# Miniprotein binders against q96jn8r1131to1294, part 83

Target 1, 164 residues: q96jn8r1131to1294
Amino acid sequence: TLEFLENHGKNILLSNGNRTATRVASYNQGIVVINQPLVPQLLVQVRIDFLNRQWTSSLVLGVITCAPERLNFPASACALKRAAWLLRGRGVFHNGLKICEKFGPNLDTCPEGTILGLRLDSSGGLHLHVNGVDQGVAVPDVPQPCHALVDLYGQCEQVTIVNP
Below, E stands for the ipSAE of ESMFold2; O stands for the ipSAE of OpenDDE; V2 stands for 0.75 times the mean of E and O plus 0.25 times the DockQ between their complexes.

## First folded at step 8 (miniprotein)

Design kk18 (at its last look DockQ between E and O 0.74; V2 from the best seeds 0.00; counts 0 for: pae O 2.3 > 1.5)
Fold by ESMFold2, look of step 8:
Structure kk18 (fold): chain B 164 residues (1-164), chain A 96 residues (1-96)
Amino acid sequence: as target 1 above (164 residues)
Amino acid sequence: DELERKIEEIIYRAYELVEKGELEEALELIVEAIRLAVENKDKDLLVWAIYIIANIAQELGDPELLEKVLELAEEAYELTKDPEIKWLIEYLEKDL
């Protein structure tokens, strides 16, 4: 029953029972949030369906720890002012502060078909999975509850929630 | 709020400058944004601006600047009581 939340970026069109998000204009305004908080030890995954190489960067993946139903989303996830833990490129960011320079693969180079996953471990650590492979703890001790967030920014124009 | 929007734009511009490696210009902008956020009593923008100046100081790698940012964060915590500032203080202290 995982679906993208109806509150999303302006340029997003939801389809496939709200399991697919498509950015239908421009390069930004593409933030989507999954409708249920992460459940510890349960993997949440999205597949990159379409990339447009016209743009120079790809998606942002992460979590937000405030209630997403009434949040006014900025044009890009990098402008989230609080309660945000984001993976971009190889960097890990909290509210604009870079807390890790080099984690996992470079998200900007993931091709179409790549499956990206997020999982909370029992200690509150946030794990990244790439094509089913655990990349380790990106963020130790994330506050809960938290919601998975994808920003269809730049090259990434479509993602779909997939079963683990 | 037009003034709130202006402060927000300055903070975001400082962030963009950091991404381009223009750290000195970013620092000048974020200091101005902090002053305006304090004057306007905008607690949320102050918290965000403190995170951005901490990032700038971290990228510059200047221990004296990092100590000054820690003091500024402590003052911002006194003004806001925001747990996000408390997290930041603990983060900065651990790296020292």
Scores: ipSAE 0.645, ipTM 0.867, lowest interface PAE 1.2, mean pLDDT 90
Fold by OpenDDE base, look of step 8:
Structure kk18 (fold): chain B 164 residues (1-164), chain A 96 residues (1-96)
Amino acid sequence: as target 1 above (164 residues)
Amino acid sequence: DELERKIEEIIYRAYELVEKGELEEALELIVEAIRLAVENKDKDLLVWAIYIIANIAQELGDPELLEKVLELAEEAYELTKDPEIKWLIEYLEKDL
């Protein structure tokens, strides 16, 4: 079963069999990683449960290609040193570098209830899904194994892993 | 390692400044981090810093700075032979 790893950001509280992550303090320190690595045709989805409008920006979604169990998470995902492919706003980032200016919808403006998904295709392309709609390939060739990562950042205070 | 910690802290500060839109100050910090990473022979931090400075350059929209970043990346690649830096070089060349 899909669940968030116990190794997570300092402000995260896990519940619901580790399928729900809640950031209980501040605006950062909210990184969580899903336990099972992405494999082709596996759609991993999370739902935005709660947004706190006192903050700016919202969740960051992506993958890491290093072992997640012992990773020392920075305060935000975009500060990950290596092996990080992230979607923030409408941008795609690799290790802090913006490699795409506009991709898919703006994650900063996704409302509560939005279901965001990640899926690898047979060619190693990482797809973003929004409410079940494939937005296309965000990253054309992601090293495997990789793990889905969610950074409950800014407005985003709670997400839940949901089944497709 | 205390120096490593220092470098990391500088990079984190630079990142925070980028998030705040304070790109010029972020640039100054990340350049320092690069220098220290080279001195400390820290390949991982060097790679990270190079990516960050490239991002800063992109956000600033400064072609001259982008050229400088490309040079730095090439130098870093010579030192590290890191494939991520090679990718960065190729990416920057296409973007310019």
Scores: ipSAE 0.189, ipTM 0.631, lowest interface PAE 2.3, mean pLDDT 90
ESMFold2 (binder alone), look of step 8: mean pLDDT 80; pTM 0.764

Design kk19 (at its last fold request DockQ between E and O 0.94; V2 from the best seeds 0.00; counts 0 for: SAP 71.117 > 70)
Fold by ESMFold2, fold request of step 9:
Structure kk19 (fold): chain B 164 residues (1-164), chain A 96 residues (1-96)
Amino acid sequence: as target 1 above (164 residues)
Amino acid sequence: DELERKIEEIIYRAFELVDKGELEEALELIVEAIRLAVENKDKDLLVWAIYIIANIAQELGDPELLEKVLELAEEAYELEDDPEIKWLIEYLEKDL
């Protein structure tokens, strides 16, 4: 069963059997990680439940390729120093290096109710899905094992894991 | 330690400045962070700082700086064959 790991950002409260993550303070400290590594046939999906448009930037979505159970999370996913492949706004980043400027929709403008998905293809390519629509390969060959990560940053105050 | 946290903050601040389009200031900060990471013998922060200066060089569109960043990454890889540095070297070689 897909759940968020108990190891998470300091401003996160888990609920709904650890399938819902809520950021209960500030604009950051909102990193959560899915408890199972991605495998080629697994589609991990989260729904954006609540947004606060007071902030300009929104959630970050991606994968981490190191073991997440004991990791010390930084305040923001963009401060992950290694083993991180992130989708932010329209950009794709690896450890702070922008490797693609224009991929998929702008995550900062996704409304409440948007369902965002991550999966690996047979070649290890990381795909983003938006409301069931495959946006293509964001990262062509992600090291495995990797875990899906969501940073409830800025606008994004709550997400819930949903079944495909 | 406290110096390690300061270096981390400088590196992340340089990343944030890129978002704001303040590329000159970002470059000044990351160069300082690299010097501090080398002096403090912090290999992990050096690797991350190399990623960030690569990002800055890419945003500047400065091929001379990108070549210098590649040389720095190659030197760091000779000291310790970190897979994150290997990936970065391969990435930069494709761009050049």
Scores: ipSAE 0.860, ipTM 0.939, lowest interface PAE 0.5, mean pLDDT 92
Fold by OpenDDE base, fold request of step 9:
Structure kk19 (fold): chain B 164 residues (1-164), chain A 96 residues (1-96)
Amino acid sequence: as target 1 above (164 residues)
Amino acid sequence: DELERKIEEIIYRAFELVDKGELEEALELIVEAIRLAVENKDKDLLVWAIYIIANIAQELGDPELLEKVLELAEEAYELEDDPEIKWLIEYLEKDL
């Protein structure tokens, strides 16, 4: 069963069998990681449950290739110094290096109810799914194993893991 | 430790500045971070800083700077066989 790890950002409260993450304070410290690593053809999805639009930025979605159980999470996913592949806004980043300028929808403008998915293909390409629609390959060759990461940042105050 | 935290803060600030388009200031900060990381022999922070300066060079559209970043990455790789550095080298070589 897919669930968020107990090792998470300081402002996160897990509920619903650790399938729901809620940021209960401030605008950051909201990183969560899904327990099972991504394997080819496994679609991992989260639904945006609640947005606080007083903030400008929203969630960051991506994967990490280090062991998540022992990771000391920074206040923001953008401060992950290694082993990070992130979707922020419309950009794709690897350890702070923008490797794609425009990809998929702008995550900062996704409304509540949006379902965001990550899937590896057989070639190691990381795909983004939005409401069930494959947006294409965000990262062409992601090291494995990797774990899906969600940073509940800014607007995004709650997400829930949902089954395909 | 405190120095590590300081370097991390500088690197992150440089990243934020890039995000805001303040590339020259970002470059100044990241160069300082690289210096500090080298002096402190902090390989992880050095690698991160190299990624950020690569990002800055890319945003500046400065191929000469990118070449310098590649050289820096190669030097770092000679010191330690880091897969993150290897990836960056390959990435830069394809882009240049």
Scores: ipSAE 0.867, ipTM 0.945, lowest interface PAE 0.5, mean pLDDT 95
ESMFold2, look of step 8: ipSAE 0.833; ipTM 0.928
ESMFold2 (binder alone), look of step 8: mean pLDDT 75; pTM 0.696
OpenDDE base, look of step 8: ipSAE 0.816; ipTM 0.916
ESMFold2, fold request of step 9: ipSAE 0.858, 0.859; ipTM 0.939, 0.939
ESMFold2 (binder alone), fold request of step 9: mean pLDDT 72, 74, 74; pTM 0.670, 0.688, 0.685
OpenDDE base, fold request of step 9: ipSAE 0.863, 0.866; ipTM 0.943, 0.945

Design kk2 (at its last fold request DockQ between E and O 0.83; V2 from the best seeds 0.73)
Fold by ESMFold2, look of step 8:
Structure kk2 (fold): chain B 164 residues (1-164), chain A 96 residues (1-96)
Amino acid sequence: as target 1 above (164 residues)
Amino acid sequence: DELERKIEEIIYRAFELEDKGELEEALELIVEAIRLAVENKDKDLLVWAIYIIANIAQELGDPELLEKVLELAEEAYELTKDPEIKWLIEYLEKDL
């Protein structure tokens, strides 16, 4: 079953059988990773449970293409120096390089209850789903294996893995 | 170790400046970080710094700067043989 890995950001508390991640301090140190690599057609979904509008930016969503079990996570996903493909705001980033200026909805404005999904297509393309609706290919050919990642940054204080 | 932390901090600051739209200041800072990473022979920080300067150059939209960044990436690839730099070279070549 899909769970968040025990190796996570320092401000994360896992609960609900490791299917819920809560950032319990500050605005960062909130990286979590799904415990299984994405495989073609596997849809990994998380629901935004709690937002604190005190902060201006919100969660980052994406994948890492290196083994996550022993990584030392930085304070924020944007400081991942390699093997990272991230959706932030409306942008798509690889290791800090913006490869798409505007993709899908603005993640900073998604309300509580939004269900965000990631899957690989048969060509290795990374798709974003929002409330069950496929937003298209964010990254055309992601190296495999890769793991879904969420950074509970800023506004986003809790997410839960949900079934499709 | 302290120099590596300093270089890492400079690279991250350049990323933050770029994110805020302060492209000229970001460029000045990342150029300094690249110089330091080369002198310190820190391959991982050099690779990351090349990604950040590529992003800054792309946002500036300066084709001559992008060509210089491509040349820098090619030199970094010869030094590091890092597949992340190879990906970046291929990406940048499609821009040009």
Scores: ipSAE 0.733, ipTM 0.890, lowest interface PAE 0.9, mean pLDDT 91
Fold by OpenDDE base, fold request of step 9:
Structure kk2 (fold): chain B 164 residues (1-164), chain A 96 residues (1-96)
Amino acid sequence: as target 1 above (164 residues)
Amino acid sequence: DELERKIEEIIYRAFELEDKGELEEALELIVEAIRLAVENKDKDLLVWAIYIIANIAQELGDPELLEKVLELAEEAYELTKDPEIKWLIEYLEKDL
């Protein structure tokens, strides 16, 4: 089953069999990683459960291509030094480099209840799904194995892994 | 260890400046960090720094700087054979 790993940001509290992540302090230190690596045709989805509107930025979604169990998480996913492919706002980032200016919906404005999904296609393209709708390929060729990552940042204070 | 910490601190400062949009000052710091990272053979910090300078150059829209970044990345790749640096080289070559 899909669960968040015990190695996570220091402000995260896991519950519901490690399927729910809650940031219980501050606005950062909220990175979580899903246990099973992404494989082609596997759709991994999380639901935004709770937003704190005092902040402007919201969650970051993406993948890492390093071993998550040994990763020392920075305060924010955008500060990952390497092995990161991230969706933030409307941008796509690789190790901090913006590789796409405008992709899909703005993650900073997704309301509570939004279901966000990641899926690899047969060619290694990483797809974003929003409420079941394929938004297209965010990253055309993602190194494998990779793990889905969620950064509960700013507004986003709780997410839950959900089934397709 | 001490030098590694210093390099990391410089990179963090450059990253913060970049985030604030102070790209020129960020550039100055990150260049120094790259030099030190190469000298100290800190692969992870080198990758981080090279991607930061690439992003700065891209945001500045400076093709000459991008060319310099490509050269730096190529040199770094020869030293480290890091696949993420290789990726960056290929990415930059498509834009130049």
Scores: ipSAE 0.773, ipTM 0.903, lowest interface PAE 0.6, mean pLDDT 94
ESMFold2 (binder alone), look of step 8: mean pLDDT 79; pTM 0.760
OpenDDE base, look of step 8: ipSAE 0.741; ipTM 0.888
ESMFold2, fold request of step 9: ipSAE 0.562, 0.629, 0.564; ipTM 0.822, 0.848, 0.831
ESMFold2 (binder alone), fold request of step 9: mean pLDDT 80, 80, 80; pTM 0.772, 0.767, 0.757
OpenDDE base, fold request of step 9: ipSAE 0.762, 0.697; ipTM 0.901, 0.874

Design kk20 (at its last look DockQ between E and O 0.04; V2 from the best seeds 0.00; counts 0 for: pae E 4.5 > 1.5, placed apart)
Fold by OpenDDE base, look of step 8:
Structure kk20 (fold): chain B 164 residues (1-164), chain A 96 residues (1-96)
Amino acid sequence: as target 1 above (164 residues)
Amino acid sequence: DELERKIEEIIYRAFELVEKGELEEALELIVEAIRLAVENKDKDLLEWAIYIIANIAQELGDPELLEKVLELAEEAYELTKDPEIKWIIEYLEKDL
């Protein structure tokens, strides 16, 4: 069963068998990591449950290749300097460096109910799915094992892991 | 790029301050980062810094500060014509 790890950002409260993450304070400290590593053809999806316009920007989605159980999470995934491939807005970032400027829809504008998915293909390419639609390869070659990461940042206050 | 590296370092320092709850100090650093990003014409770092400063201001809950952030963003837009900055401005204006 896909769940968020107990090792998470300080402002996160897990519920629903650790399948729901809620940021209960501020706009940051909201990083969560899914327990099972991504394997080829496994589609991992989260649904944006609640957005709060009090804040600016929204969730960051990506993968990490370090051990998630031992990771000391920064306030924002954007502060990860290593072992991180992230989708923010329409950009793709590797260790803080933008490697693609325009990819998929702008995550900052995804409404509540949007289902975002990550999937590795047989070649190690990381795909983004939006509401079940494959947006293409965000990262062409992701080291394995890797874990899906969600940063409940800014507007995004709650997400839930959903089955395909 | 040396200036790019400096800007990134400032932003990371700001993150550390945010984690410590030192939001006012973080704010000052991000303002500096924004100015330097404009100078270096670094769109990515500028956008990043603008989002950060907006959230800090929102956290502080000071409407006057939010107005100042908006003004700073507008100045940045005037200089860079970055459409993402324009989008951020429009978003922030809706919340004022």
Scores: ipSAE 0.544, ipTM 0.816, lowest interface PAE 0.8, mean pLDDT 92
Fold by ESMFold2, look of step 8:
Structure kk20 (fold): chain B 164 residues (1-164), chain A 96 residues (1-96)
Amino acid sequence: as target 1 above (164 residues)
Amino acid sequence: DELERKIEEIIYRAFELVEKGELEEALELIVEAIRLAVENKDKDLLEWAIYIIANIAQELGDPELLEKVLELAEEAYELTKDPEIKWIIEYLEKDL
C-alpha cells in the first residue's frame, strides 16, 4: 500500500505504518514523499488531520521528478531548485516560477478533514482532487517518473494517506 | 566546489527574500548569483537563478525589468542550450 518515504523533512515523525506524517516542530522542514511513482491509474490521497490556525499559510502539494530516496530536502518545498511542480494557495509553481495564479481551491483555507488527491492523466497532466471531485489539470505533461509530495507547512501539522 | 556552494547559498537566500516580499534585495542577490554562475560555467545554477529572477520580474511587474530578464535568459540559453531556459523564455514572452 502507499506509504511516506523514510527520507523526509527533519521535523517529520512518521507513524501508522508510515501512512501518517506529523510535523513535530516549528513551521517548516515538513516535506514528505509518497513511496510509489504516480502512474495514470494511481490516485494518491491524503487527509488533512490537524491544522494550527496561528499560521496564515498551509500545506503545499505537488510532484518531484528527481530520485527522492536520498534527496536532501530544503526547509520548504518552494525552495526545490528543479524538477518540482507545486500547488500552493491557489497558485501553481515550477521551480519557484509562478505559472498559474489561480487553480482549484485555496489550499490555505482547506479545513481539517479535507481529502486532497493527486493523479496523472494519460497525457501526463497532473490532476488535483478535492473530497473526491476532480479539479482539472493543474500541470500539463509532467515528466515521468514522478512522485507525489506533501509539505506540511505552516498550518498543516498532520496528514494521513487514505484510500478512495 | 566552494564557489558552487556559495552561489547556491546566494540563490537560496534570494528565493527566501522573494517569499518574504523583499523583492529589491532579492534582485540584487540574484543578479550577483547569475554573474558568478556564468563565470563558473555552472549550467544548473544558472538555470535556477534564471527561474528566480523571472519570478522577481513578474512580482515587480516592471516591463523593462522583464525585458532585461528575457535578454539574460537568451544569453543563458545560448551558453547552455538548456531546454528549461528556453521554456522560461517562451513562458515569459506570453506575459509581454
Scores: ipSAE 0.201, ipTM 0.585, lowest interface PAE 4.5, mean pLDDT 86
ESMFold2 (binder alone), look of step 8: mean pLDDT 80; pTM 0.771

Design kk3 (at its last look DockQ between E and O 0.83; V2 from the best seeds 0.00; counts 0 for: pae E 1.6 > 1.5)
Fold by ESMFold2, look of step 8:
Structure kk3 (fold): chain B 164 residues (1-164), chain A 96 residues (1-96)
Amino acid sequence: as target 1 above (164 residues)
Amino acid sequence: DELERKIEEIIYRAFELEEKGELEEALELIVEAIRLAVENKDKDLLVWAIYIIANIAQELGDPELLEKVLELAEEAYELTKDPEIKWLIEYLEKDL
């Protein structure tokens, strides 16, 4: 059963059997990680439940390639120093380096109810799904094992894991 | 370690300036951070700083700077043997 890992950002409250994450303070400290590594057949999906449009930036979605159980998370995913492959806005980033200027939709404009998914293909390519529609390969050949990460940043105050 | 904290703060400040679009100031800071990380033999901070300067150089779009960043990354790989630097070198070689 997919759940958010107990090790998470300090502004996160887990509920609904650890399938719902809520950022209960500020705009950051909202990193959560799925409790099971990605494998080619696994589609991890979260639904955006609540947005606060006060902020201009929204959630970050991606993977980390190091063990998450005892990791000390920074205030935001974009400050992960290593082992991170992130989708932010329309860009794709590795450890702070923008490796793709435009990929998929702009995450900063996804409305409440949007279902965002991550999966690996057989070659280790990381795919983004939006409302069930495969957006293609965001990151080729991600090192494995890797773990799905959501940063409830800025606008994004709540997400829930949903099954495909 | 006071020096490690100072280096980390400089790198983080460069990252913040980069996010704001203050690329020339960000470049000045990250170059200093790299020099200090090498002197202090801080491999993890060196790897992080190399990624940050690579992004700054890419945003500036200066081919000469990108070539110098590739050289710097190659030197950092020899110092660290970190696979994250190896990945970056391969990426930069494709981009050039």
Scores: ipSAE 0.546, ipTM 0.817, lowest interface PAE 1.6, mean pLDDT 90
Fold by OpenDDE base, look of step 8:
Parts: sequence; C-alpha cells; structure tokens
Structure kk3 (fold): chain B 164 residues (1-164), chain A 96 residues (1-96)
Amino acid sequence: as target 1 above (164 residues)
Amino acid sequence: DELERKIEEIIYRAFELEEKGELEEALELIVEAIRLAVENKDKDLLVWAIYIIANIAQELGDPELLEKVLELAEEAYELTKDPEIKWLIEYLEKDL
C-alpha cells in the first residue's frame, strides 16, 4: 500500500492511514515522501485536496534518489541539496538547476481535485500524469531507486494518495 | 560543525536571492560558499553550491560564466568523484 512516510516536513499532519497529508501551519515545511520506490510502470498519484489562495506558489512534485527515511527536510523541496528531480510551475529542476522551462501544465495553477501522477517507463523516463493524461517525459533517465516526493508548498495545503 | 553551518547558511542565502531574481548578489555569495566548501571538504554542500551557481549562470545567460562553472564543476568532480557533479558536467557540455 502506498503511504506517506512518517519522516516528513514539520508542518505536516498525516491522516487516513498516512495517505493524506495536510500542512497545518504557514506556507512551507510541507515535504512528504511516498514509502514505496517508483518502479517501472507503477503509476503513483496524488490528488490536490485543498488550496489556500492567500499564498502564491503551489505544490512541488518530483522524486528523490536518496534514502528518504533518514532525510532531513528543508523548508521547501527547492532547497534540497541534492538527489532531487522536481517539477515546479512549468519547470523541471535537478538540484535547483532548471533543466526544462516549459513542461506540462503549470502546477501553480492546478485546481483542487487535480490528480497528479508520476510513472517511470521501461527506459527510466519519469512521466507526469495530469488527471490520468500522460504529459510526457519530464526526466529522461532517473536514477533508481527513487521515491516520489510532494512538497505541500504555498497554496497547496492537502493532498491524498489515490489509486489509478 | 560551525563552519559547515556557516557555509550552509551562505548557500541558502544565495538560493533565496536567486529565487528572488537577485542573481548578481546570489552569484557573489555562492562563489564564496564554493570556496569554503572546498576548503572544508564538504561534498554535499559543494554539490549544492555547484548546482546553484550553474543555475545562476544559466539564468544570467552568460556563456563565459557558464564556461567557468564547467571548470569549477570539473575541479569539484576531481575532488569528490560525486556522480551528481559528473551529471552536471555532462549536462553543461551538451548545452554550451
């Protein structure tokens, strides 16, 4: 069963068997990591449950290639020091470096109810899915094993892991 | 380690400045952080700093600076043999 790990950002409260993450304070400190590593053809999805419009940015989605159980999370995923491949806005980032400027929809403007998915293909390409639609390869060759990461940042205050 | 903490703080400040679009100021800080990270032999902070400076250079659109970053990355790789620095080198070589 897919769940968020107990090792998470300071402002996160887990519920629903650790399948729902809620940021209960401020606009940051909201990183969560899914327990099972991504394997080829496994679609991992989260639904945006609640947005708080007083903030500007929204969730960051991606993967980490380090051991998540021992990770000390920064206030935001964008500040991860290494081993990170992230989707923010329309950009794709690796350890803070923007490697693609325009990819898929703008994550900052996804409404509540949007289902975002990550999937590795057989060649190690990381795909973004939006409401079940494959948006293409965000990262062509992701190191494995890797874990899906969600940063409940800015507007995004709650997400839930959902089955395909 | 106090020095490690100092370096981390500098890198984080540079990151914040970068996020705000204050690239010149970010560049100044990150260069200092890189220097200190090398001296302190902190591989993780060095990786972080190298990627940040690469991003700054990329956003500035300065090919000369990008070349310098590549050189820095190569030096850093020689010191650390870190695969993420190797990745960066390969990335920069393709896009320069």
Scores: ipSAE 0.801, ipTM 0.909, lowest interface PAE 0.6, mean pLDDT 94
ESMFold2 (binder alone), look of step 8: mean pLDDT 80; pTM 0.758

Design kk4 (at its last look DockQ between E and O 0.03; V2 from the best seeds 0.00; counts 0 for: pae O 3.9 > 1.5, placed apart)
Fold by OpenDDE base, look of step 8:
Structure kk4 (fold): chain B 164 residues (1-164), chain A 96 residues (1-96)
Amino acid sequence: as target 1 above (164 residues)
Amino acid sequence: DELERKIEEIIYRAFELVDKGELEEALELIVEAIRLAVENKDKDLLVWAIYIIAMIAQELGDPELLEKVLELAEEAYELTKDPEIKWLIEYLEKDL
């Protein structure tokens, strides 16, 4: 069963069998990691449950290749400087540096109810799915094992892991 | 936009310098990025640059520099009205 790990950002409250993450304070400290590593052809999805328009920006989605159980999470995923491939806005980032300017839809403008997915293909390419539609390869040749990461940042205050 | 690309490149370089512990040089670069971002009215890059300069200031532990960073952040906030910048200001003030 896919769940968020107990090791998470300070402002996160887990519920629903650890399948729902809620940021209960501020706009940051909202990083969560899914327990099972991504394996080829398995689609991991989260649904945006609630957005708070008080803030700008929204969730960051990506993967980490370090051990998530021992990771000391920074206040935001943007501060991850190693072993991190992140989708933020329309950009793709590796260890804090933008490696792609425009990819897929703008995550900052995804409405509530949007289902975002990550999937590794047989070649190690990381795909973004939006409402079940493959948006293409965001990151080629991602090291394995890797874990899906969600940063409940800015507007995004709650997400839930959903089945494909 | 060529100017936007230039600003991003400066920010990237500054970030790399921070990783190397070369904070003084990183500071110089990020200040330049801030100036350019203001001139170009690029709110996104400005917010990012302010975030980085705040990190640098904290790591340097220079109270005078921190005050200057706060001033820059306040100006940036007036331009962007970005809540993150406001939070950063409040956060940094606690370290003074």
Scores: ipSAE 0.033, ipTM 0.338, lowest interface PAE 3.9, mean pLDDT 88
Fold by ESMFold2, look of step 8:
Structure kk4 (fold): chain B 164 residues (1-164), chain A 96 residues (1-96)
Amino acid sequence: as target 1 above (164 residues)
Amino acid sequence: DELERKIEEIIYRAFELVDKGELEEALELIVEAIRLAVENKDKDLLVWAIYIIAMIAQELGDPELLEKVLELAEEAYELTKDPEIKWLIEYLEKDL
């Protein structure tokens, strides 16, 4: 069963059998990680449940390629110093470097109810899905094993893991 | 431990300065952090600092700085053998 790991950002409260993550304070400290590594044919999906549009920036979505149980999470995913491949806004980032300026939709403008998905293809390419539609390969060769990560940053105050 | 914490604090400060758009000040700090991490043989902090100076160089858009960053990354790879540095070298080479 897909769940968020008990190791998470300090401002996160897990509920709904650890399938729902809520940021209960501030605008950061909201990193959560999915409990199973991505494998081909596994689609990890989260629904954006609640947004606070007072903030300009919103959630970050991506993968980490190191063991998530041992991580000390920084205040935001963008400060992950190693083994991170992130989608933020329209950009793709590796360990803080912007490696693609424009990929897929702008995550900062996704409304409540949007379902965002991550999966690996057979070549190790990381795909983003938006409301069931494959946006293509964001990262062509992600090391395995990797885990899906969501940072409930800024606007994003709650997400829920949903089945495909 | 004490020196490692100091180096980590310098790198974190440089990252905050990048976020604020103070790129020249961030560059000065990160160059010092790289020197200290090499001297102290702190491989993990060196990898992190190299990624930050690469970030600064790309934000500044300075091709001469990017060439210097590539040289630093190559030296860091010889010291660390860290695959994250190898990835960075290959990434930077395709733009240069």
Scores: ipSAE 0.411, ipTM 0.754, lowest interface PAE 2.8, mean pLDDT 89
ESMFold2 (binder alone), look of step 8: mean pLDDT 79; pTM 0.755

